VH-VL binders against Putative hydroxypyruvate isomerase (Gip). Designs and how they scored, part 2

Target 1, 264 residues: Putative hydroxypyruvate isomerase (Gip), of Drosophila melanogaster (Fruit fly) (p36951)
Amino acid sequence: MALKFAANLNFLFTERATSIAERIRLAHQNGFRAVEIPYPEGETSDVVSAVKETGVVVSLVNLAFDKSDDQLRFGSTSVPGSEKLFRSQLDATIDFARQVNCGKIHLTAGLFKGGQESDYTKTYTANLKIAADSLRASKMIGVIEPINKYAVPGYYMNSYSKAAGILADVAADNIQLLADLYHLQHLHGNVSKTLEEYKALIGHFQIAQVPHRHEPDVSGELDYGFVFKALQEFGYDGWIGCEYKPKTTTVEGLGWVSKLGYTL

## First folded at step 1 (VH-VL)

Design O07 (framework fv_rocatinlimab)
Fold by ESMFold2-Fast, scan of step 1:
Structure O07 (fold): chain C 264 residues (1-264), chain A 126 residues (1-126), chain B 107 residues (1-107)
Amino acid sequence: as target 1 above (264 residues)
Amino acid sequence: QITLKESGPTLVKPKQTLTLTCTFSGFSLSTSGMGVGWIRQPPGKALEWLAVIYWDDDKLYSPSLKSRLTITKDTSKNQVVLTMTNMDPVDTATYYCARDLSDYYDSSGYWAFDIWGQGTLVTVSS
Amino acid sequence: EIVLTQSPGTLSLSPGERATLSCRASQSVSSSYLAWYQQKPGQAPRLLIYGASSRATGIPDRFSGSGSGTDFTLTISRLEPEDFAVYYCQQYDSSYTFGGGTKVEIK
């Protein structure tokens, strides 16, 4: 089939290796042609080497973040008072993405921790406009992702309608929507109609079963036999991120790919 | 701001049943991925896990203590209750409750017991 | 049940030195489900490291975790006076098991 899948290395192969570089090699060894990775703080050169060694496509890099801070570990894009930090993290992420030939960055929003929500929205919109210009100069796309409150309580970007309104205000063709089907089901459900409504904005897909975020073929709320056919009919030709928690091990869980009629 | 606080008796007679309540704020056990566990520590000894309860009412117990333990939750009150039967002097310990994020993933890994209560010392004596 | 064995039992060092603490599992443990805690006398444990290598919120850069399979390590690159405490490893891959602890004390 036409669908093609990337291993999200924040979720896959973590049981086999601590380093992102080694998880890239494991993904390649197990048939993946593409990966999604976090900004690899402290191991950027090792990751660049692993990418060159394997020839794997890096389909998405998440914005660099401050994992020592509760609010900022989830991104800085919306956080008032962190505008300089956002610029620094964006520049570092773009520089790294260029080194691994990745054309797409996930602009993680950060948490709403009180105060005026309108201040977060102003900061977010301004930072996305800045990101649009920086990314365009590097021939890159930025994506924003509505995330459900059960996975990340307090995450600022928590609604598809909110995302659509902000994207309209940003008015940049290179800032797009990341539709994670796990989050979409928790936030809105009605997958077919939601994909139809937001089709023009969507630039990236990620998958996991609901509610426990396991493999597509585990028992749950989503019929991935149907969902994958919907993505084919959508006309999506990018890499689909496998952002699920293996129920046992990554490799043992990969049977869903052939079972549902696809290849990595 | 996330807090957990243990409450219950500080003195228990041998053979009696211990009931401890964990009251928490800043999160809900209706949120997917959230759990609350109980851990104890006898004076001068190591930490020992006892039980955990999750948002979906799934429960896990220490295999060696399972027959003595019951864990329940009241999501509307933000409380988790642990009951331990047939108390013995060797059960003297500080009992902690803690938020369990072992099923929560934030792009950096699964979080384990991230926020702990202050603990409550339970002495078992005649 | 998975048994975690920590070594050494006691580590006597001076401020400024590097501390290396070992945690060995009786069977393979996914690195995604291994944590390290710090406990000072009279206090509750504090989460330091989760997923074998990720620092918890507010934990200084001098703390790092590594390892996979059955062998895991906590490293404190340059001991500060506040780091003298008992350290516990924990697996949460198959139920929950704590190690016996390593006491880091002033020489």
Scores: ipSAE 0.000, ipTM 0.423, lowest interface PAE 16.5, mean pLDDT 89

Design O08 (framework fv_rocatinlimab)
Fold by ESMFold2-Fast, scan of step 1:
Structure O08 (fold): chain C 264 residues (1-264), chain A 122 residues (1-122), chain B 107 residues (1-107)
Amino acid sequence: as target 1 above (264 residues)
Amino acid sequence: QITLKESGPTLVKPKQTLTLTCTFSGFSLSTSGMGVGWIRQPPGKALEWLAVIYWDDDKLYSPSLKSRLTITKDTSKNQVVLTMTNMDPVDTATYYCARGDEYFSDYGMDVWGQGTLVTVSS
Amino acid sequence: EIVLTQSPGTLSLSPGERATLSCRASQSVSSSYLAWYQQKPGQAPRLLIYGASSRATGIPDRFSGSGSGTDFTLTISRLEPEDFAVYYCQQYDSSYTFGGGTKVEIK
């Protein structure tokens, strides 16, 4: 299959526009057919309008979060005592995702801020089981993402083996692994073997160069000419999130797409 | 093409309030994990952190100066404003604004303004 | 608050020599939250190292950072003329604090 790319709007076009709605229009203007977005707190109706106007696919929405709390601004799924808050945030995110025809939600884990880690794991597993049921009713998939400690210090979901164990305990086909290759390289490396090992669990891909999270063609640890061929052989047919920080501007950096032999 | 530039008065009288504006381009302070902070350096002395404001409007202040400092942002104008009350000659310093991105990106203050020298004297 | 103590205060060396700069924290600092900056006279600081050991973009490989807990080190393996400057460590694990600086000067 030909690879398909989505603009992650937490990272792309931020230098040109402050609103998510305007970043959707900019992504569309610059050739993107799909976007990944955070839950657009305070601008949901504007974002719905921008999606309808442009016709972009919304391939992923991140779980709604609490900006006022350091632990919860990175998600609520693992945080002990958060079950009611998590359900509220999940319901809001599902409702918004339905309005933009998005079938996939990233269930952000939140930070480990002390106490018993086993309490976080119990909370996380219970909340993922709740999410599986709610998402299934809406014909949606939830994804969980192992994130490296340099990007988010203290992030609860911080390893691929931990993710696999939790997914086995949840035992739901619609809760899957988000494999971000930037995080995968920091956490595990051995891209070919890691993709083979976790293949059955993976439901979404994101890309960025290591170590600085810039464009795929920037000099770094990953050979994206090789990696993209591996993703083609993997058989992934969804949208690949471009979750990288532009080295200069978003538009100036887009040359990697044609340089590596692809189209948006 | 990420730039930050400080602006404000270069001479302040004792007991007056200092207001400095950081105007930036090439990034948005709505990006998750993004922050803009203020650091000062008295002539010939070490760097001293003053305040930071994050993408989510969270604010941190130097504990020793907290009662005198206010940091605000106008994301639509790409500006961060620092206000410091009751200026004293000891506050004479070069004031810098700087960008840091600790969530889904590089850590530390990776881009700094040129600095603006503020002299406090009668 | 976390106090960072840099030593020595001044380090006098010749071009081509190795520089080793120390930063000691009054309490444990996660390596994820320690940075090093270079400052030349009349200029703004320049980020060299973040996360104790990760080189910032554009920084030559002669600069390296190491350490954990309370003891951190910046090493310049082979001093070039442009490396004679003041170096600051910074923690951002609990609030933000800078060390007092180490001046690397030509002998």
Scores: ipSAE 0.000, ipTM 0.370, lowest interface PAE 18.3, mean pLDDT 88

Design O09 (framework fv_rocatinlimab)
Fold by ESMFold2-Fast, scan of step 1:
Structure O09 (fold): chain C 264 residues (1-264), chain A 122 residues (1-122), chain B 107 residues (1-107)
Amino acid sequence: as target 1 above (264 residues)
Amino acid sequence: QITLKESGPTLVKPKQTLTLTCTFSGFSLSTSGMGVGWIRQPPGKALEWLAVIYWDDDKLYSPSLKSRLTITKDTSKNQVVLTMTNMDPVDTATYYCARSDYEWGSYAFDIWGQGTLVTVSS
Amino acid sequence: EIVLTQSPGTLSLSPGERATLSCRASQSVSSSYLAWYQQKPGQAPRLLIYGASSRATGIPDRFSGSGSGTDFTLTISRLEPEDFAVYYCQQYDSSYTFGGGTKVEIK
């Protein structure tokens, strides 16, 4: 089955444009059929217009966040005392996702800033159960993503085994695992066995080369020729997020697609 | 559960103005992404879109009919009103109102009223 | 205005056969903004497919949509007696337009 790729606009086309709306147009102009975007605070109407104008699929929207707070700029889902804020941010994100016809939201966890980790786990589990109900009412899926400490020091959701335990406790079919292969390699490695172990939980994939989070080409720790065959064998039919930092420009770095036998 | 129903005159004389009301239940036009449109169908002919109004009061009209059409909403009454001026016998058609739910319909019309036949005749 | 041309105008088939209906746009239409409707005599239209390929709630899996750009197709894999109806495509990429319809009738 042919793999299909989405441009993650937190990383791609940032060298060309500051607005998310303009990055959507640039992604479309350069052959992408799909995008992943952060909640576009201050730009929601412009982003809706760009999506309508280009016809791109929005495959993933990250939860709305508070950019003025270091802990909450990485999400609110796990942060004790932020339940009301989390519900407000979730509702805003669902409303925006409806406007761009996106069925999947990344429920970003936020940072562990000390205290009892069990309080964060309790908050996270309770908030994911609330999210499961709200998302189900909106016909949406939520995903959670284990993130490595080199990318986000102190990020609460930092382990695949922790994610699996929490997903079991939440017990909702519409809350799933986001497997980012860059984070997976740093956190666990053993890509083939890790994908087999967590297969039933995975609802989304993202890619980047290790260790520098550049293009998924031959220059790094992961063999993307092998990895993409593994994703085909997995039977994944969703959009794969290209969440990497271009070595130079986004466009200059797109050669990996054709070199590995794929199209955007 | 979700219903829409058209109401208005069933007989209109040439040159008169037609006013149709769509009354709906089970959803609100204050909900982000929601819209209500009007579509007509002359007997034995194809569907023709006329107008749509969205939750944010944005309005779109068929380009060929725009000068004759006005669409308004009263969110508190769950009503959308279509006005069409200068009626002609060729405007004889069944007029439908329908819900547009952007979330899963991609602006498609997912739930329709039963339609009301409007005959333009002396 | 984007014009949608449906072909054939009439498709005469027997129950159990495969139906393939075409919708061609005068300009490129994003697949996110193409829908298909079914209409039976005396009834309002029913949404079948939205986003070119997504089945609406409650629509049987024998109905499928495909296509991109200017060429779109509705396929009914094995006609049931209740499937004999008129089918319309519709775009929302630039304003709203419906196709002229394809009548699927019993041979």
Scores: ipSAE 0.000, ipTM 0.377, lowest interface PAE 20.5, mean pLDDT 88

Design O10 (framework fv_rocatinlimab)
Fold by ESMFold2-Fast, scan of step 1:
Structure O10 (fold): chain C 264 residues (1-264), chain A 122 residues (1-122), chain B 107 residues (1-107)
Amino acid sequence: as target 1 above (264 residues)
Amino acid sequence: QITLKESGPTLVKPKQTLTLTCTFSGFSLSTSGMGVGWIRQPPGKALEWLAVIYWDDDKLYSPSLKSRLTITKDTSKNQVVLTMTNMDPVDTATYYCARDFSYGDYEGFDYWGQGTLVTVSS
Amino acid sequence: EIVLTQSPGTLSLSPGERATLSCRASQSVSSSYLAWYQQKPGQAPRLLIYGASSRATGIPDRFSGSGSGTDFTLTISRLEPEDFAVYYCQQYDSSYTFGGGTKVEIK
């Protein structure tokens, strides 16, 4: 089949290894050809080595973030007063992405912590315009992701309509929508119509079953037999991020791939 | 940066009501996903969770102690208050308040106060 | 209510040795809702691991967490003098429960 899948290493193989570099090796050992990773603060060299050794594609890198700050650990793109930090984190992320040959960065928004939401929107739009220019110079794409409130309460980018409005204001072809089907179902539902409505904006897909964010073949709200056919008809030819919480272990849960008629 | 501090009486008589205040700085309970909880530890024994309150005023209580516990917040003062009725000598413990932080589906008590010893004695 | 059983109750080890601490749940706990804490005498607990395997900010890489379902493990690869303490596991999948603790003491 035409669909191809990436292991999201914030979620997969975490039960087996603490380091991102070792999770890359585990993903490769278990048949994955691609991975999605957070910015690997403190282990960038080890991750570069693991990527070279395994030959995996790095299909997405999340923006560098500040683990020590409750708002900024979810990103800095929307946060007023963090403009200098955002530029620094973006530059570091682009530099790392170049080293692993990754052409796509998830520009994580950060949390809304009160005050005027319009200040966050102005900051977010300005930072995305800056990101568009920096990413274009590196031949990279940035993506923004609407995230549901049950997964991340207070996450600034929390609506598909909000994302569409902001993307229109940014007006850059290289800043696109990350459609995570787990979040999409919680936020909007109506998968077929939502994909049709936002088709022109979408540059990346991620998958998980609803409501518990487990494997695509577990019982739940989404029919992944149907959904995967919809993605094929959409014409999506990129890597689909497997951003789900293993119900038991990562390896034990991988049977869904062949069960639904696909390969990694 | 982020600090929490417990305050209240250090000596309580049996059958009285205990009121403890947690005063914090470096974060707000108006931030979505934020909570503050109370945990106690009797001398030489394990940690025991008591209650938690979240940004949206959602409250959770230890099932075994629920009838005795009330947790409230004053977001403008950066305070969370725990009230425990009908105190008994077995309730003698160090009482901690701690920040409850969410990262996606992950949670944990990531910053703790120093604790305050409450002795229940006649 | 989910009961967490930690074993052993006490580990007597020397600096440089590996420590392996077990936490068993009475029913399945999502790995997303399992944490480990360190407590030194006279001090408040310190978060080490959340989500079964994610290190908290500032925690050295000699600390690692693993496990899923009902069986969870905290490993300290090479004990340093400052690591001799009591360790608690905690679940927050169904209410909040702490284990009974494992004391790691000098042999």
Scores: ipSAE 0.000, ipTM 0.397, lowest interface PAE 17.9, mean pLDDT 88

Design O11 (framework fv_rocatinlimab)
Fold by ESMFold2-Fast, scan of step 1:
Structure O11 (fold): chain C 264 residues (1-264), chain A 122 residues (1-122), chain B 107 residues (1-107)
Amino acid sequence: as target 1 above (264 residues)
Amino acid sequence: QITLKESGPTLVKPKQTLTLTCTFSGFSLSTSGMGVGWIRQPPGKALEWLAVIYWDDDKLYSPSLKSRLTITKDTSKNQVVLTMTNMDPVDTATYYCARSRYSSGWYYFDYWGQGTLVTVSS
Amino acid sequence: EIVLTQSPGTLSLSPGERATLSCRASQSVSSSYLAWYQQKPGQAPRLLIYGASSRATGIPDRFSGSGSGTDFTLTISRLEPEDFAVYYCQQYDSSYTFGGGTKVEIK
């Protein structure tokens, strides 16, 4: 199967437009068939309109968040004392995802800000079990993403082994691993072996070059000619999120797609 | 301990080319993810980014100044060199080199040299 | 490309007071790509905050950063005499740009 790519709008087209709705139109205008978006606080109706007008697939929506709080702006799933907030944010995110026909939500973990890490783990596991039930009722999948400390210092979900242990405890087929290859290389390396080890858990991929998080064809630690072949052999048939920082502009950087033998 | 130090001429005539060298210690530009950038500050004015070079020889330049700027590195000497052509009195500034730190595309500057004042006059 | 506008240009306060410094971007900036620097007269800039909210090594708890999108804030909860300086924000979401600076001066 040919790989298929989604524009992550937290990273792509930000140099062209402030609103998520306008970035959806720009992604469509430049050949993308799919997008990944944050929960669009304050502009949900504009985003629904943009999705309807363009016909893009929304392949992933990040959990609703509290932008005014340093810890909770990165998610609420792990944060002790925020369990009811998490349920409220999850319900809002599911409602929005239904409006844009998105079947997958990224359950962002939030920051570890001291105290007992075991309290965060208990909260996270309990919230993921709640999410599994809510998402199953809506025929949706939730994903969790190990994120490296250079990208988000203090992010609670910071290890593939931690993720695997928690997913085993949650024991829900609709809660899966988001393998972001930029984060994976920083956290673990040995991409081929790591993908093989965690294969059964993985439900979503995102890409960026290491170490600067630029386009796949930029000079760096990962050979994306090889990596994309590995993803094809993996059998992944979902949308791959382009969660990279454009080196110059989004459009100028898109040459890697055709150079590596793919289409948007 | 990480240190950076700028060196080069303190006086440059109009239309000449400026060459500045940053010599650093405590890290290597052979280490992936490391970079060194140049920032300047005219007397009494704001900071202005000029250029950065990364461990992989990747280079970024200020869009307004890129036709005048060249940045190179010598990894074996722990040095980064900035060249700026066609100097003008408006280019009078303190020039800093700083270590670039990557994190999700971040290029914030975590360690800075002391700076070197370059005056452009006849 | 992205212009960062800092306000106010000058903030006159007394030791012990709270300082709130604004940095507004002409376009949306991911919070992962915003930093704050402190510069004292005759000295090189010093990194205070990166990723909009993460304190650099050795930076006291009284310094905090927040914000997302186009609006970012640096807060100094209780000014010490050593905190009177010029503060700059910087983004790397699109190229590298610094704000014009906010001078925090003694009243």
Scores: ipSAE 0.000, ipTM 0.380, lowest interface PAE 19.2, mean pLDDT 88

Design P07 (framework fv_praluzatamab)
Fold by ESMFold2-Fast, scan of step 1:
Structure P07 (fold): chain C 264 residues (1-264), chain A 122 residues (1-122), chain B 112 residues (1-112)
Amino acid sequence: as target 1 above (264 residues)
Amino acid sequence: QITLKESGPTLVKPTQTLTLTCTFSGFSLSTSGVGVGWIRQPPGKALEWLANIYWDDDKHYSPSLKSRLTITKDTSKNQVVLTITNVDPVDTATYYCARESYDYVWGSFDYWGQGTLVTVSS
Amino acid sequence: DIVMTQSPLSLPVTPGEPASISCRSSQSLLYSEGYNYLYWYLQKPGQSPQLLIYLGSNRASGVPDRFSGSGSGTDFTLKISRVEAEDVGVYYCMQGLQTPYTFGQGTKLEIK
């Protein structure tokens, strides 16, 4: 019933530790009950151990990625010519998600780096249909996230209307929209009406202040006192990802939670 | 609806270059996630995969034959062409082209051409 | 590269009786729990190969339910619950986990 928050470990505790496993322990030590993590290439067993030791919920895992390639570092789902790689990365991500009892995977789209954008859309739609079947077999949900150009220049999935059209074409209940309010404000704004318009598609929320992607209580474009009430009215019962850049340190910035009347 | 058909010479001499064309209909190699492969079968022997080409011009070749194989596509003509250099009698086989489909996990061929028998003899 | 081995090579069967064909791979074809990159094809006399089973156990469109695939990792089986005259031909397993894609040597199903 009450809003509940997950630490996104791509952003939180990065100033304290380089390993995802250590960031899990730090999140737990600082009161988080849930985390969002990237696929932990090269440390999957350490991460599984950290999850078991702490008892944290893993609320979201990002698709495995190729960090040696600038385009594929941001995902493979839309990238033409990477269809076999996408299936390989999806299989690895599902296997890992099962080990940490995570039921939700972020199917990162990858970058548009030229050619016909329609070819990326065809690849993306086909791969999401494949993902829907694979995830359903594992009782998992996949989410897609529109991302703004200031955060990731050239990111293929860059529009809420584009996401809605693709989700309609995929026509799978277990492929849903990840609504990151930082990205939503940059891409579309008009938060109340945008949430109303896309309500039926949304399966996950993430938060950060606009424009600098800092804590919710930092001065900026969004009134998180209002926004959090809107999320309560929405009826969202999942974990909300804290995907913001700490203005100073992660721990020093956590005062917004109690200040706005919530707990982690 | 989906059809593939192989064409090319039925008889070729040792050391010559063999060129085979696959003409298809009912799908396009401009569609992402689609590929066309070549598989051969010597008389009375097993199937042997030779090469694949994909919508984005990505190409895969059998390592044992790679130095002799070239695969290309012409999307506007709905054609895929396989070239084999320096043929010898062991290249005598029925040659098939087949669609590799995104409707299945990569690695399955769901529609096959009728095959064309190529005999290599002096 | 991955080597695929089938047994038996010749399988004479009386119509109406069951038949089983085995396929072994030199390394595991299981990429994720539940996903085996193993495929079965049937080549009827004088015809092109046709897909029967994909991902180890899934029947391709139009394939009768008397055909079933099972197995995981390195050991796979194709079963026909009751053989019919139209089932005559050579059965091939194929791995699609990595290139080069490789086929077994084939199993010839013959009516007694």
Scores: ipSAE 0.000, ipTM 0.402, lowest interface PAE 16.4, mean pLDDT 88

Design P08 (framework fv_praluzatamab)
Fold by ESMFold2-Fast, scan of step 1:
Structure P08 (fold): chain C 264 residues (1-264), chain A 121 residues (1-121), chain B 112 residues (1-112)
Amino acid sequence: as target 1 above (264 residues)
Amino acid sequence: QITLKESGPTLVKPTQTLTLTCTFSGFSLSTSGVGVGWIRQPPGKALEWLANIYWDDDKHYSPSLKSRLTITKDTSKNQVVLTITNVDPVDTATYYCARESSSWYEYFDYWGQGTLVTVSS
Amino acid sequence: DIVMTQSPLSLPVTPGEPASISCRSSQSLLYSEGYNYLYWYLQKPGQSPQLLIYLGSNRASGVPDRFSGSGSGTDFTLKISRVEAEDVGVYYCMQGLQTPYTFGQGTKLEIK
């Protein structure tokens, strides 16, 4: 009945540790039962060890990416000329996800860097069809996430309506929408109506306060007392990613969980 | 046992459309991960990749030639067809088709014998 | 586009001696758990190219043990431990990381 929360380790515990493996241990020590992680390039075995030691659920892994390339740092799924790179990164991510028993991968889109946007859309749709088949063979779900321009300028997947159109073209039940409420508020607003409109497509939720991407109980545009009740009524039974920037430290900010009537 | 063979005209005039067919045996383009590509080689020059098509009808083209290229497949006939519009003497080359295996690892593991196409008035 | 540069372009070798060909890419070909998306092909005179090495260092089926590939990231080497007459031809490296797939200029190995 209660909502379940995962620590997104791109944002939480970064003030305490640089390694993903140590951030997994810190999340566990502070009561989290689940984590969301980036592909842990250069520390995959350490992360597998940390997951085994702590027993945390890995609820989401982001697609492997190229740190050294500005466009590909944000994913490869939409980028023309990176089709083989995408397949390679998807295979690596699936293999890692199997090792940590994660059933869900965020297929990060990459940046639009000029040329014809229709070429990006063709690449993205084709790659999502490939991903659907590979993920289905592994009993996994892929999610795509509309991201606002203030967080990632030039991000290709930048609209809920665009996402819905592409998902219809892909026509695969294991490729779904990641509804990040921070991004949703910036991109579209009207949270209740937007969630109703896209309900059938949504397979994952993430939360943060708007506009500064802090804890849910920080003063801002979203009433998380209301929002969390809406998510309970939505019937979502997966893990909700806590993808926010701690206003002070991760641990000092965790009071919102009990304050709003929940547990980790 | 795996074979590929190119066919098409050996001489075309500038501005015409060139159509080449790759007929293959020993594998199927219905197998997940399998693709067939076209590579050309002008006389005395290096290899140049043109286009690939995959089992799921996914298509990739050389960006510099994309506006002139069309690649299609007929899975039931074991054929892949490449069309090049508005040919020029610089398109004179030996044209090869080659298989990309289902493993994603072995790119162009089997090649056809090649067909020389001369573009001349 | 990724640019592939080979050296030398012409390689005269006495039979039984070793030979070495270098290939450099304009960006790293190392991705996905240690794979280098680098391939070596041999084109014998009057013949179609044949795959020698895939993923940087793996010999293709039927390729003799005297051929080996090494390197990582941007710098790669093809070595022939003892050159035989049948090894004459043009050697090409190729990157398969992203489209357009690009080949080096070719290295012509000749017996002298």
Scores: ipSAE 0.000, ipTM 0.399, lowest interface PAE 18.8, mean pLDDT 89

